# Designs tried in a protein design chat: VH-VL binders against q8rwq4r167to367. Part 1

No score or structure here was measured in a lab: all are predicted.

Target 1, 201 residues: q8rwq4r167to367
Amino acid sequence: LALEDIDGSPSFLEKALQFIEKYGTKIEGILRQSADVEEVERRVQEYEQGKTEFTFDEDPHVVGDCIKHVLRELPSSPVSASCCTALLEAYRIESKEARISSLRSAIAETFPEPNRRLLQRILKMMHTISSHSHENRMNPNAVAACMAPLLLRPLLAGECDLEDDFDGGEDNSAQLLAAANAANNAQAIITVLLEDYGSIF
Structure headers, positions and changes below count from the first letter of each chain, unless a header shows other numbers; antibody chains are not in Kabat numbers.
F stands for the ipSAE by ESMFold2-Fast; E and O both for that by ESMFold2, at different seeds; each is averaged over both directions (binder to target, target to binder). V2 = 0.75 x the mean of E and O + 0.25 x the DockQ between their complexes.
Where letters were taken out, [cut] stands.

## First folded at step 1 (VH-VL)

Design b03 (framework fv_belrestotug; at its last look DockQ between E and O 0.03; V2 from the best seeds 0.00; counts 0 for: pae E 15.1 > 2, placed apart)
Fold by ESMFold2 at other seeds, look of step 2:
Structure b03 (fold): chain C 201 residues (1-201), chain A 123 residues (1-123), chain B 108 residues (1-108)
Amino acid sequence: as target 1 above (201 residues)
Amino acid sequence: QVQLVQSGAEVKKPGASVKVSCKASGYTFTDYYMHWVRQAPGQGLEWMGVINPSGGYTSYAQKFQGRVTLTRDTSTSTVYMELSSLRSEDTAVYYCAREGIEYGDYLYGMDVWGQGTTVTVSS
Amino acid sequence: EIVLTQSPGTLSLSPGERATLSCRASQSVSSSYLAWYQQKPGQAPRLLIYDASSRATGIPDRFSGSGSGTDFTLTISRLEPEDFAVYYCQQYDSSPYTFGGGTKVEIK
């Protein structure tokens, strides 16, 4: 449903993804540069009131933030806590070839079909943007930094940690360090998925 | 196989110009940026500028602005670097280097380098 | 423009030892747009690492990169005879692209 309206036509999210794939590839800082929050909110409202198509002359930074807005507002994360755990376990494999194979298996074996389709669809847009990094200056690491927190929300929330006992640190300091590590892990996981998109999906 | 083949060594007098060619093969020439980097004897690497062979967009380091010109010929898959008003301190090896990004490859940085062209400026 | 300062200038080590090379930027390098190159005498540079930590095609596991912001590190976990060379960092966050001054890794 996130990608389709009730009648099977493309949803707001799907239309925004298509717009960015077509018009965002040559836009410097796309997905990284914030648009005016008020303008993004206005555009979302306009869609809800019947302006259901993006036109070619709309600001790609606004459309990119519309994508982020929709992802933030989803009632459940695009990647569930159990799926985040599976991705994290697969990511920690040291061999690149084994890591890619394990990521593919985790997605195939753990993800419900709707969640896999949603993740794959968003990663396709991100892959397209990062494939034009010479023009837009958004390499896979940069795109992942902007998007991973929205895709792997349970990892950022600490709901899929694999760490051993807590025996090594203070709660406040440990929480800050764990949050920084979670963000780095989320970015790294998404970066690998982007760099090897065709092999994984 | 991807490769960059540069023109041969040049000996020039101060005040002259030099034009070095860099012929690409084994990949789609217009899909990648081409950089020029030089290295004076015993010294490090110095970035000079970049050209997008597709549209001819160029950007130069300020030090070389006004003296360096990058051009390309898409029919021969060749980039040219011309450096004018040569001085003795322009004596160096000049490299062309492909920026290492292809759609779906995600390599960044200068992944393929030419063999280098020695330009000697002496009176 | 972003100035890259490499240290040490020369690193004298034996085969089998770990080499740690530092590159410090005068300004933060966004999204880790930082590469490392190896250059042997009489040869063109060879790309080792891009995006601070990603190995280029054909580069062995003993080469690793790390860092962000202004501080970046290249590590060679166990030096092989072919690793004695000069190493350069390079940023591509902002024009002009700039290289560090190099670190020479030489046999002790």
Scores: ipSAE 0.000, ipTM 0.467, lowest interface PAE 15.0, mean pLDDT 85
Fold by ESMFold2, look of step 2:
Structure b03 (fold): chain C 201 residues (1-201), chain A 123 residues (1-123), chain B 108 residues (1-108)
Amino acid sequence: as target 1 above (201 residues)
Amino acid sequence: QVQLVQSGAEVKKPGASVKVSCKASGYTFTDYYMHWVRQAPGQGLEWMGVINPSGGYTSYAQKFQGRVTLTRDTSTSTVYMELSSLRSEDTAVYYCAREGIEYGDYLYGMDVWGQGTTVTVSS
Amino acid sequence: EIVLTQSPGTLSLSPGERATLSCRASQSVSSSYLAWYQQKPGQAPRLLIYDASSRATGIPDRFSGSGSGTDFTLTISRLEPEDFAVYYCQQYDSSPYTFGGGTKVEIK
């Protein structure tokens, strides 16, 4: 369980999410600005050594990168390849009302409950941050750009089973174009989920 | 001791503006959000908006967008709420309230409230 | 915007009785970002419960909160004379923050 330790207490990820929701709302560039990699590694090690609570005086950029570190290290993507395919197909619907309805259905019908809970929890933190964009300069699009590659890893890796996808070839130029399009699609999907969070979840 | 002290009652005519002050003491003013909430006679509580005193950033309820302005003066630890184009239905008690944040804790809701300022709008 | 609906509107009870107040949200309130306030006539509201179930500093044990998602409850296990007041729920999950319409607890 990515959000709970075996005894049911909050995991490192859940504690970091709570910290960002509480202290990250006023921090310019939160989730976008990177922290020093060695500081992030040190903080992870400190948790493993027994410093299991974040304190108010910790650097929010370090805590934000701890969240990203945990998401990168998950053995599987928060959203599986089949779930990414479902989201992408739902997103391609041009009518806003139908798109939101289809995104809701895709999440309700294709996601295993643990994956849905994890995605919803991370999106809640992201929604909280983007609700304070005047203070932190992170609107929904900006937050989605930072986080979507970690949430929709199979889409960026080209692992989705899409009927309409065309790769154009194996050379590096075509691969770079496909990666850029996938990144844009991932960002767009997450942006819609953030902007219509209450209607979807 | 954490304390919020608001300015005194106001009587205004429709179309006027009112500016209510809220002076904070007993804590680090710039570390906590400040909310404004109003209550019309015999009615419930209505959230108006919030200011971050650190940078002066604000967010307002849609109903008040364009009519309410929150500002602060960090040298006096004071927040101001200005409501323009007053109408009879703006007659209410106006409260400032601090968003609660303690070491290691999550958001606490509004843990400290001012005493309230009565604004009466009559033709 | 999350709309909070409180019920009942009025609860008439005697001292020593148990009061149960309901707050229903129009959307899920994630991570229990819900608070309860008490307000007596002519006074500012007082924070009772935050994060759905945590008592604020100085609040007696007879006050307890519970619930998650869309359904939340404030319970006063044994009413004292000073507990007759209006009670409001409030969500701070997303902007704009919103309050319920209130439940008046009055002496029977």
Scores: ipSAE 0.000, ipTM 0.456, lowest interface PAE 15.1, mean pLDDT 85
Fold by ESMFold2-Fast, scan of step 1:
Structure b03 (fold): chain C 201 residues (1-201), chain A 123 residues (1-123), chain B 108 residues (1-108)
Amino acid sequence: as target 1 above (201 residues)
Amino acid sequence: QVQLVQSGAEVKKPGASVKVSCKASGYTFTDYYMHWVRQAPGQGLEWMGVINPSGGYTSYAQKFQGRVTLTRDTSTSTVYMELSSLRSEDTAVYYCAREGIEYGDYLYGMDVWGQGTTVTVSS
Amino acid sequence: EIVLTQSPGTLSLSPGERATLSCRASQSVSSSYLAWYQQKPGQAPRLLIYDASSRATGIPDRFSGSGSGTDFTLTISRLEPEDFAVYYCQQYDSSPYTFGGGTKVEIK
């Protein structure tokens, strides 16, 4: 996943992110409200057939789902299993100041440069949306809920094994609890990255 | 500090093409969209199209589709509007205008305009 | 295409008076994506109001915008000599972006 096409021009993802930043900020439920799956697939296909620009009259919900489609179809997560582990360890620090500092260090020191740039770019769009929550009804927590599963996939898949209390278990009820905890942790991590974006990036 | 400076007046024959330039300064050229708007003598404003200087992607009003081409040169921070197959009704002042973003990323309309380029189409 | 209709076409007033300008859209303008511009003879337009009611940077507080849906208003609370000009509304909700026909505010 590059933010640039083979000729150095902005990629489909970069163009979609720019569209949302410019035209999505006042759209209620942006990134949360689903568009018709067939319309999303059609628009992705149109890009592949040479319609590479987003017109200013396009449906923002379709463009938002195009972003999610790209992230979902990636062979590997934007944030690797080891990077998810580093973020989770930093997030568990109880002091707010130490947590922010540790998240900044984890991102700067652990992430490969392309992954760091990709995560920062997506978070910039998400931060822009959440800063307009009075208009779009998407606060940092709501934006994080929509996007965290796509950004921190290894955490949700149980591929991050950190501590004794992070227990997957064999029991179905224990597995459901572990999955709920992982989803809550992913959302919470992304929420902190959005709320303290300027301190972390 | 922020300004858009357009090329000088043009006189063209019917059927010719005209290419107007708009040079930006005082801001990051690729962070703002650039619109083109024309105004015939004694008439109102008419939107022609817009270009995203980051990547060069364009959108045109249906009326001008096939006759107008918007391009940019990021090394000189310049946007160009080329209008082909000129007719007498294309006589107008042509403006470039930046689509502004307020601090905090609110869209706030076309906040900076070029001085205008008069294009006269006559035989 | 959203068609914007401005009224009146001409408004003749004296300095110190209130000016009220109307802009009606042929269909609803979502999220109040509507701007107002001032144009003086021989000059480029100047942005006054965006998002129907937000005043652009450097614009005096005597200028205010209001409205939503299909009905929008620009108000100049107390006309100054420099305010006599043509005013245009513009929507950026749907492509193509469209302008109203303009309202000329002239000295009585």
Scores: ipSAE 0.005, ipTM 0.451, lowest interface PAE 14.8, mean pLDDT 84
ESMFold2 (binder alone), look of step 2: mean pLDDT 92; pTM 0.940

Design b05 (framework fv_belrestotug)
Fold by ESMFold2-Fast, scan of step 1:
Structure b05 (fold): chain C 201 residues (1-201), chain A 124 residues (1-124), chain B 108 residues (1-108)
Amino acid sequence: as target 1 above (201 residues)
Amino acid sequence: QVQLVQSGAEVKKPGASVKVSCKASGYTFSDYYMHWVRQAPGQGLEWMGVINPSGGSTSYAQKFQGRVTLTRDTSTSTVYMELSSLRSEDTAVYYCARVGYDDWLTGYYGMDVWGQGTTVTVSS
Amino acid sequence: EIVLTQSPGTLSLSPGERATLSCRASQSVSSDYLAWYQQKPGQAPRLLIYGASSRATGIPDRFSGSGSGTDFTLTISRLEPEDFAVYYCQQYGTSPYTFGGGTKVEIK
């Protein structure tokens, strides 16, 4: 499980998410600014060696990149290909009220409990950050831009079951356009989930 | 066009210091980390260190700690590598190379743009 | 430090043949931080693959990377004359960011 270690204690990911919620809200560009790769890997290694607590004097950008590292390393995406398809179908509804309702239903009805719990936990941290945009300069769109590719990985990999994804598969120009459209859709979906967090979860 | 242009060849005596420059153009200097890698004649690549041009923070390979210093000048988009207490085994081609973090699509990626190299010869 | 061992040291092949190059790490390396470079005499290295399997911009599709943990492979499916060069693997997840010793791909 991503949020708990085998013994049920909070995982590295859960502790990093808590750190960002406590100490990241006033940090300009949090989740967007990159830290030194060496510092991120060192901190991951230190955790594995028993340094299990993040202290207040940790570099928030390093901790933010630790979160991204964990999400990249997950064997399967937080949101599966079928769940991405459900989210995209719900997102395509033209009415804002119907869209929000459909996103709520898609998450409640199609997501396995561990995946729903993981997505909700990560979105809670992201929502906390975007709610302090006056201090950190990270509004919902900016937070979604940083995190959406890590959360909706199958959508960006072309694994989502979409009619428009079946066209132009081998053309390099069409592939670049499809990738840009997938990235825009992923960001837009996550942005709605953040802006309407209280209505969806 | 994105490019890294290094200073010219240097010939130094043992015990001297050398300072090699690497001037970046065609991209936002502060958005990419800058690495230094050397290659002795007929040998493989050896990583020396990295600098974050934004904050100036550095990390060095243990073998070079105490002898290498990486600095940057943001006004000229230039990174410098200074190596002191030169020995004959420091004879090599020295390269600068950039690496970026693309949180949007890729995360971390390798050294995609390299300088042309600077030959440093240490001889008595 | 993580030691990367490349094999074979030299690979003698003809154009059109398949080249398979190995890189083994002394300890586990995240595939997100494994790259392959090509170097021709008198030139700076050129990035081919990053993240173990992602081709860099402008790199032909005959180049592919694979592997995880401690065992990584670079494959060139059909050697072109311009592919005869020295190839290096590199890990960039843990300092020092070490390179393998290189594999020379030469014309038979």
Scores: ipSAE 0.000, ipTM 0.437, lowest interface PAE 17.1, mean pLDDT 84

Design b07 (framework fv_belrestotug)
Fold by ESMFold2-Fast, scan of step 1:
Structure b07 (fold): chain C 201 residues (1-201), chain A 122 residues (1-122), chain B 108 residues (1-108)
Amino acid sequence: as target 1 above (201 residues)
Amino acid sequence: QVQLVQSGAEVKKPGASVKVSCKASGYTFTEYYMHWVRQAPGQGLEWMGVINPYGGSTSYAQKFQGRVTLTRDTSTSTVYMELSSLRSEDTAVYYCARSEGDYESLYGMDVWGQGTTVTVSS
Amino acid sequence: EIVLTQSPGTLSLSPGERATLSCRASQSISSSYLAWYQQKPGQAPRLLIYGASSRATGIPDRFSGSGSGTDFTLTISRLEPEDFAVYYCQQYGSSPWTFGGGTKVEIK
């Protein structure tokens, strides 16, 4: 379980998410602006050495990168390949109302409960950040651009079937176009989940 | 389908140690806690400990603290329970069982292994 | 550690009767962190109820759980032949997780 330790106490990831919700909302470029890689590695190491609490004086950009580090290092993607396919199919529905309803149903019906909880928890933090875009300059689309690759890893890795995949692969241009389309779809899906967070979760 | 498969029966002498395995399949191994529960012949259920397979953190019942060690191998989706300094009263069926949790709530143990009989005799 | 006391130890009933099983905690359980399990001879336990009152997947609606604080009840509204088994309550609200001593429901 990524969000909690054995005793039900908050995990490193959960504590970092809470920190960003409390102290990150007014930080310009939060989740987009990178921190020094060595500072991020140092902070992750300090957690392993017993500094398990994020205090008010932590650097929000470092904490944001700690979240990305944890998500990147997860043994399994927060959203599995089959769940990515279900989200993509629901997202492609032409009616906005039917699309939102289908995304809600896809998440409720296809996601294992722990994966649904993890995705919902991360989206809650992302939704809180995007709701303060006038202060932090991070609207839903911008937050989705930063986080979608970490949440929908199978889609970006080409492990999900795409209805309009480009089957060339003989040169870099075809591969770049396919990768760009996958990235755009991932960002678009996460953007809808953020904009309609209350209707979907 | 979701399944937990345990290693076979063991016969040990007093003072020895035993290591029982529990192999998970059909779900994401790191997203569920794994518990160990034992049952002596004709007795009730006794909780021994739990491991979070994601980070490897463990919690043990005080009675077993110092004698039980829970470990996992994420590459094989397997949890291990090692019990040392065996006594005759450790003769029991040992079960692994998974449970779901999050920072706000927990679910009961919904999937159980078939059990491993451990007999401690001279 | 929270101690769970189940009563009665043995309940002798006929098919068609209502079974009421009690589980009392040594201290208040802050949330609905109570589960009920059924165990038949030679088998692993089977989850019936979690969160004091939520039925697990595939469990018939004749099984229901209720209670809060220190007093919890498992009710089987109309016993079927396959319901004669040992039943355990279990708390997961604080470490260590603990089980009750069990109630054996046997045929009269």
Scores: ipSAE 0.000, ipTM 0.494, lowest interface PAE 13.4, mean pLDDT 85

Design b08 (framework fv_belrestotug)
Fold by ESMFold2-Fast, scan of step 1:
Structure b08 (fold): chain C 201 residues (1-201), chain A 122 residues (1-122), chain B 108 residues (1-108)
Amino acid sequence: as target 1 above (201 residues)
Amino acid sequence: QVQLVQSGAEVKKPGASVKVSCKASGYTFTSYYMHWVRQAPGQGLEWMGVINPSGDSTSYAQKFQGRVTLTRDTSTSTVYMELSSLRSEDTAVYYCARGTDYYEWGEPMDVWGQGTTVTVSS
Amino acid sequence: EIVLTQSPGTLSLSPGERATLSCRASQSVDSSYLAWYQQKPGQAPRLLIYGASSRATGIPDRFSGSGSGTDFTLTISRLEPEDFAVYYCQQYGSSPYTFGGGTKVEIK
């Protein structure tokens, strides 16, 4: 389970998310600024060797990168290909009110409960960070840019079922344009989920 | 049986220092943060600071920075709060309280000491 | 620092009545980091609610918490004699942790 260990105690991911919510809100560039890769690898190893608690004197950038490490290493994306398709379809609705309503319905109706809880939990941390943008310089768009590729991996990989996104790619230029559009769509979807968090969750 | 037992009441003159102890039992001392909270007579609760007993790392409220020092002794499972340059306004009941930063539910102060009355008078 | 304002300062009620206590924050507080404590004269505070709505171990179900953002509420559905005490809200989402000024629930 991503958020809790087998004994029901908070997981490494859950502890890292709580740390960022508590100590990351005033840190400029939190979630965007990279930490030393060796420090991140060392901290992950320390957890595996029994240092299971984050202290208030940890480096927030290292903890932020630990979150990204966990999400990157998950065997399956937090949001499945079919769930990404549902989110993308909802996002393409032209009316803002209908779009938000459709995103809420897609999440409530198509997501397996563990995936919904995981996405909601991560978005809660991201929403907390973006709500303090005057202090940390990370508005919803900036937070979404950092995190969307880790949350909506199938969308970036072109695994969605929408007809417009299955063009097959005939040359390198067309493939690069499709990848850029997918990245922009992922960021935009996560941005809406952050800006309208209270209406969607 | 989790409990926190604090040292007895103290009477000090202005300008003196006081050191209050808080002895923990019934749990793994180094697995939980220890907070200090005070309450002046007839007034509300005021957070002073926190210590991580595992590493002796501390964080203080700005109001007390430079006057308060939190320390611990892992061999006796005891946390100490030392407040220097005492003023009459420091007359209060001082509490230690156990918390953690990293539960799913956040950091509640779930176990409290009985309190130590510190009176500052000439 | 985040300032928490509790209202009313004093709430005079009879046993069996419903008590509703308000806590307003000067800045948004993530509900995961909002707690309520009960304190009786001469005693240390007792944790009632954490994470705005989660009841602490051993706390009766007549106590409930709600709210988000800047507005939080503690509700006691039917006051028992043992519930007449001072109640404090507390945020632990940012340093320094801060408490509200308290609401005294007293017998009418």
Scores: ipSAE 0.000, ipTM 0.488, lowest interface PAE 13.0, mean pLDDT 85

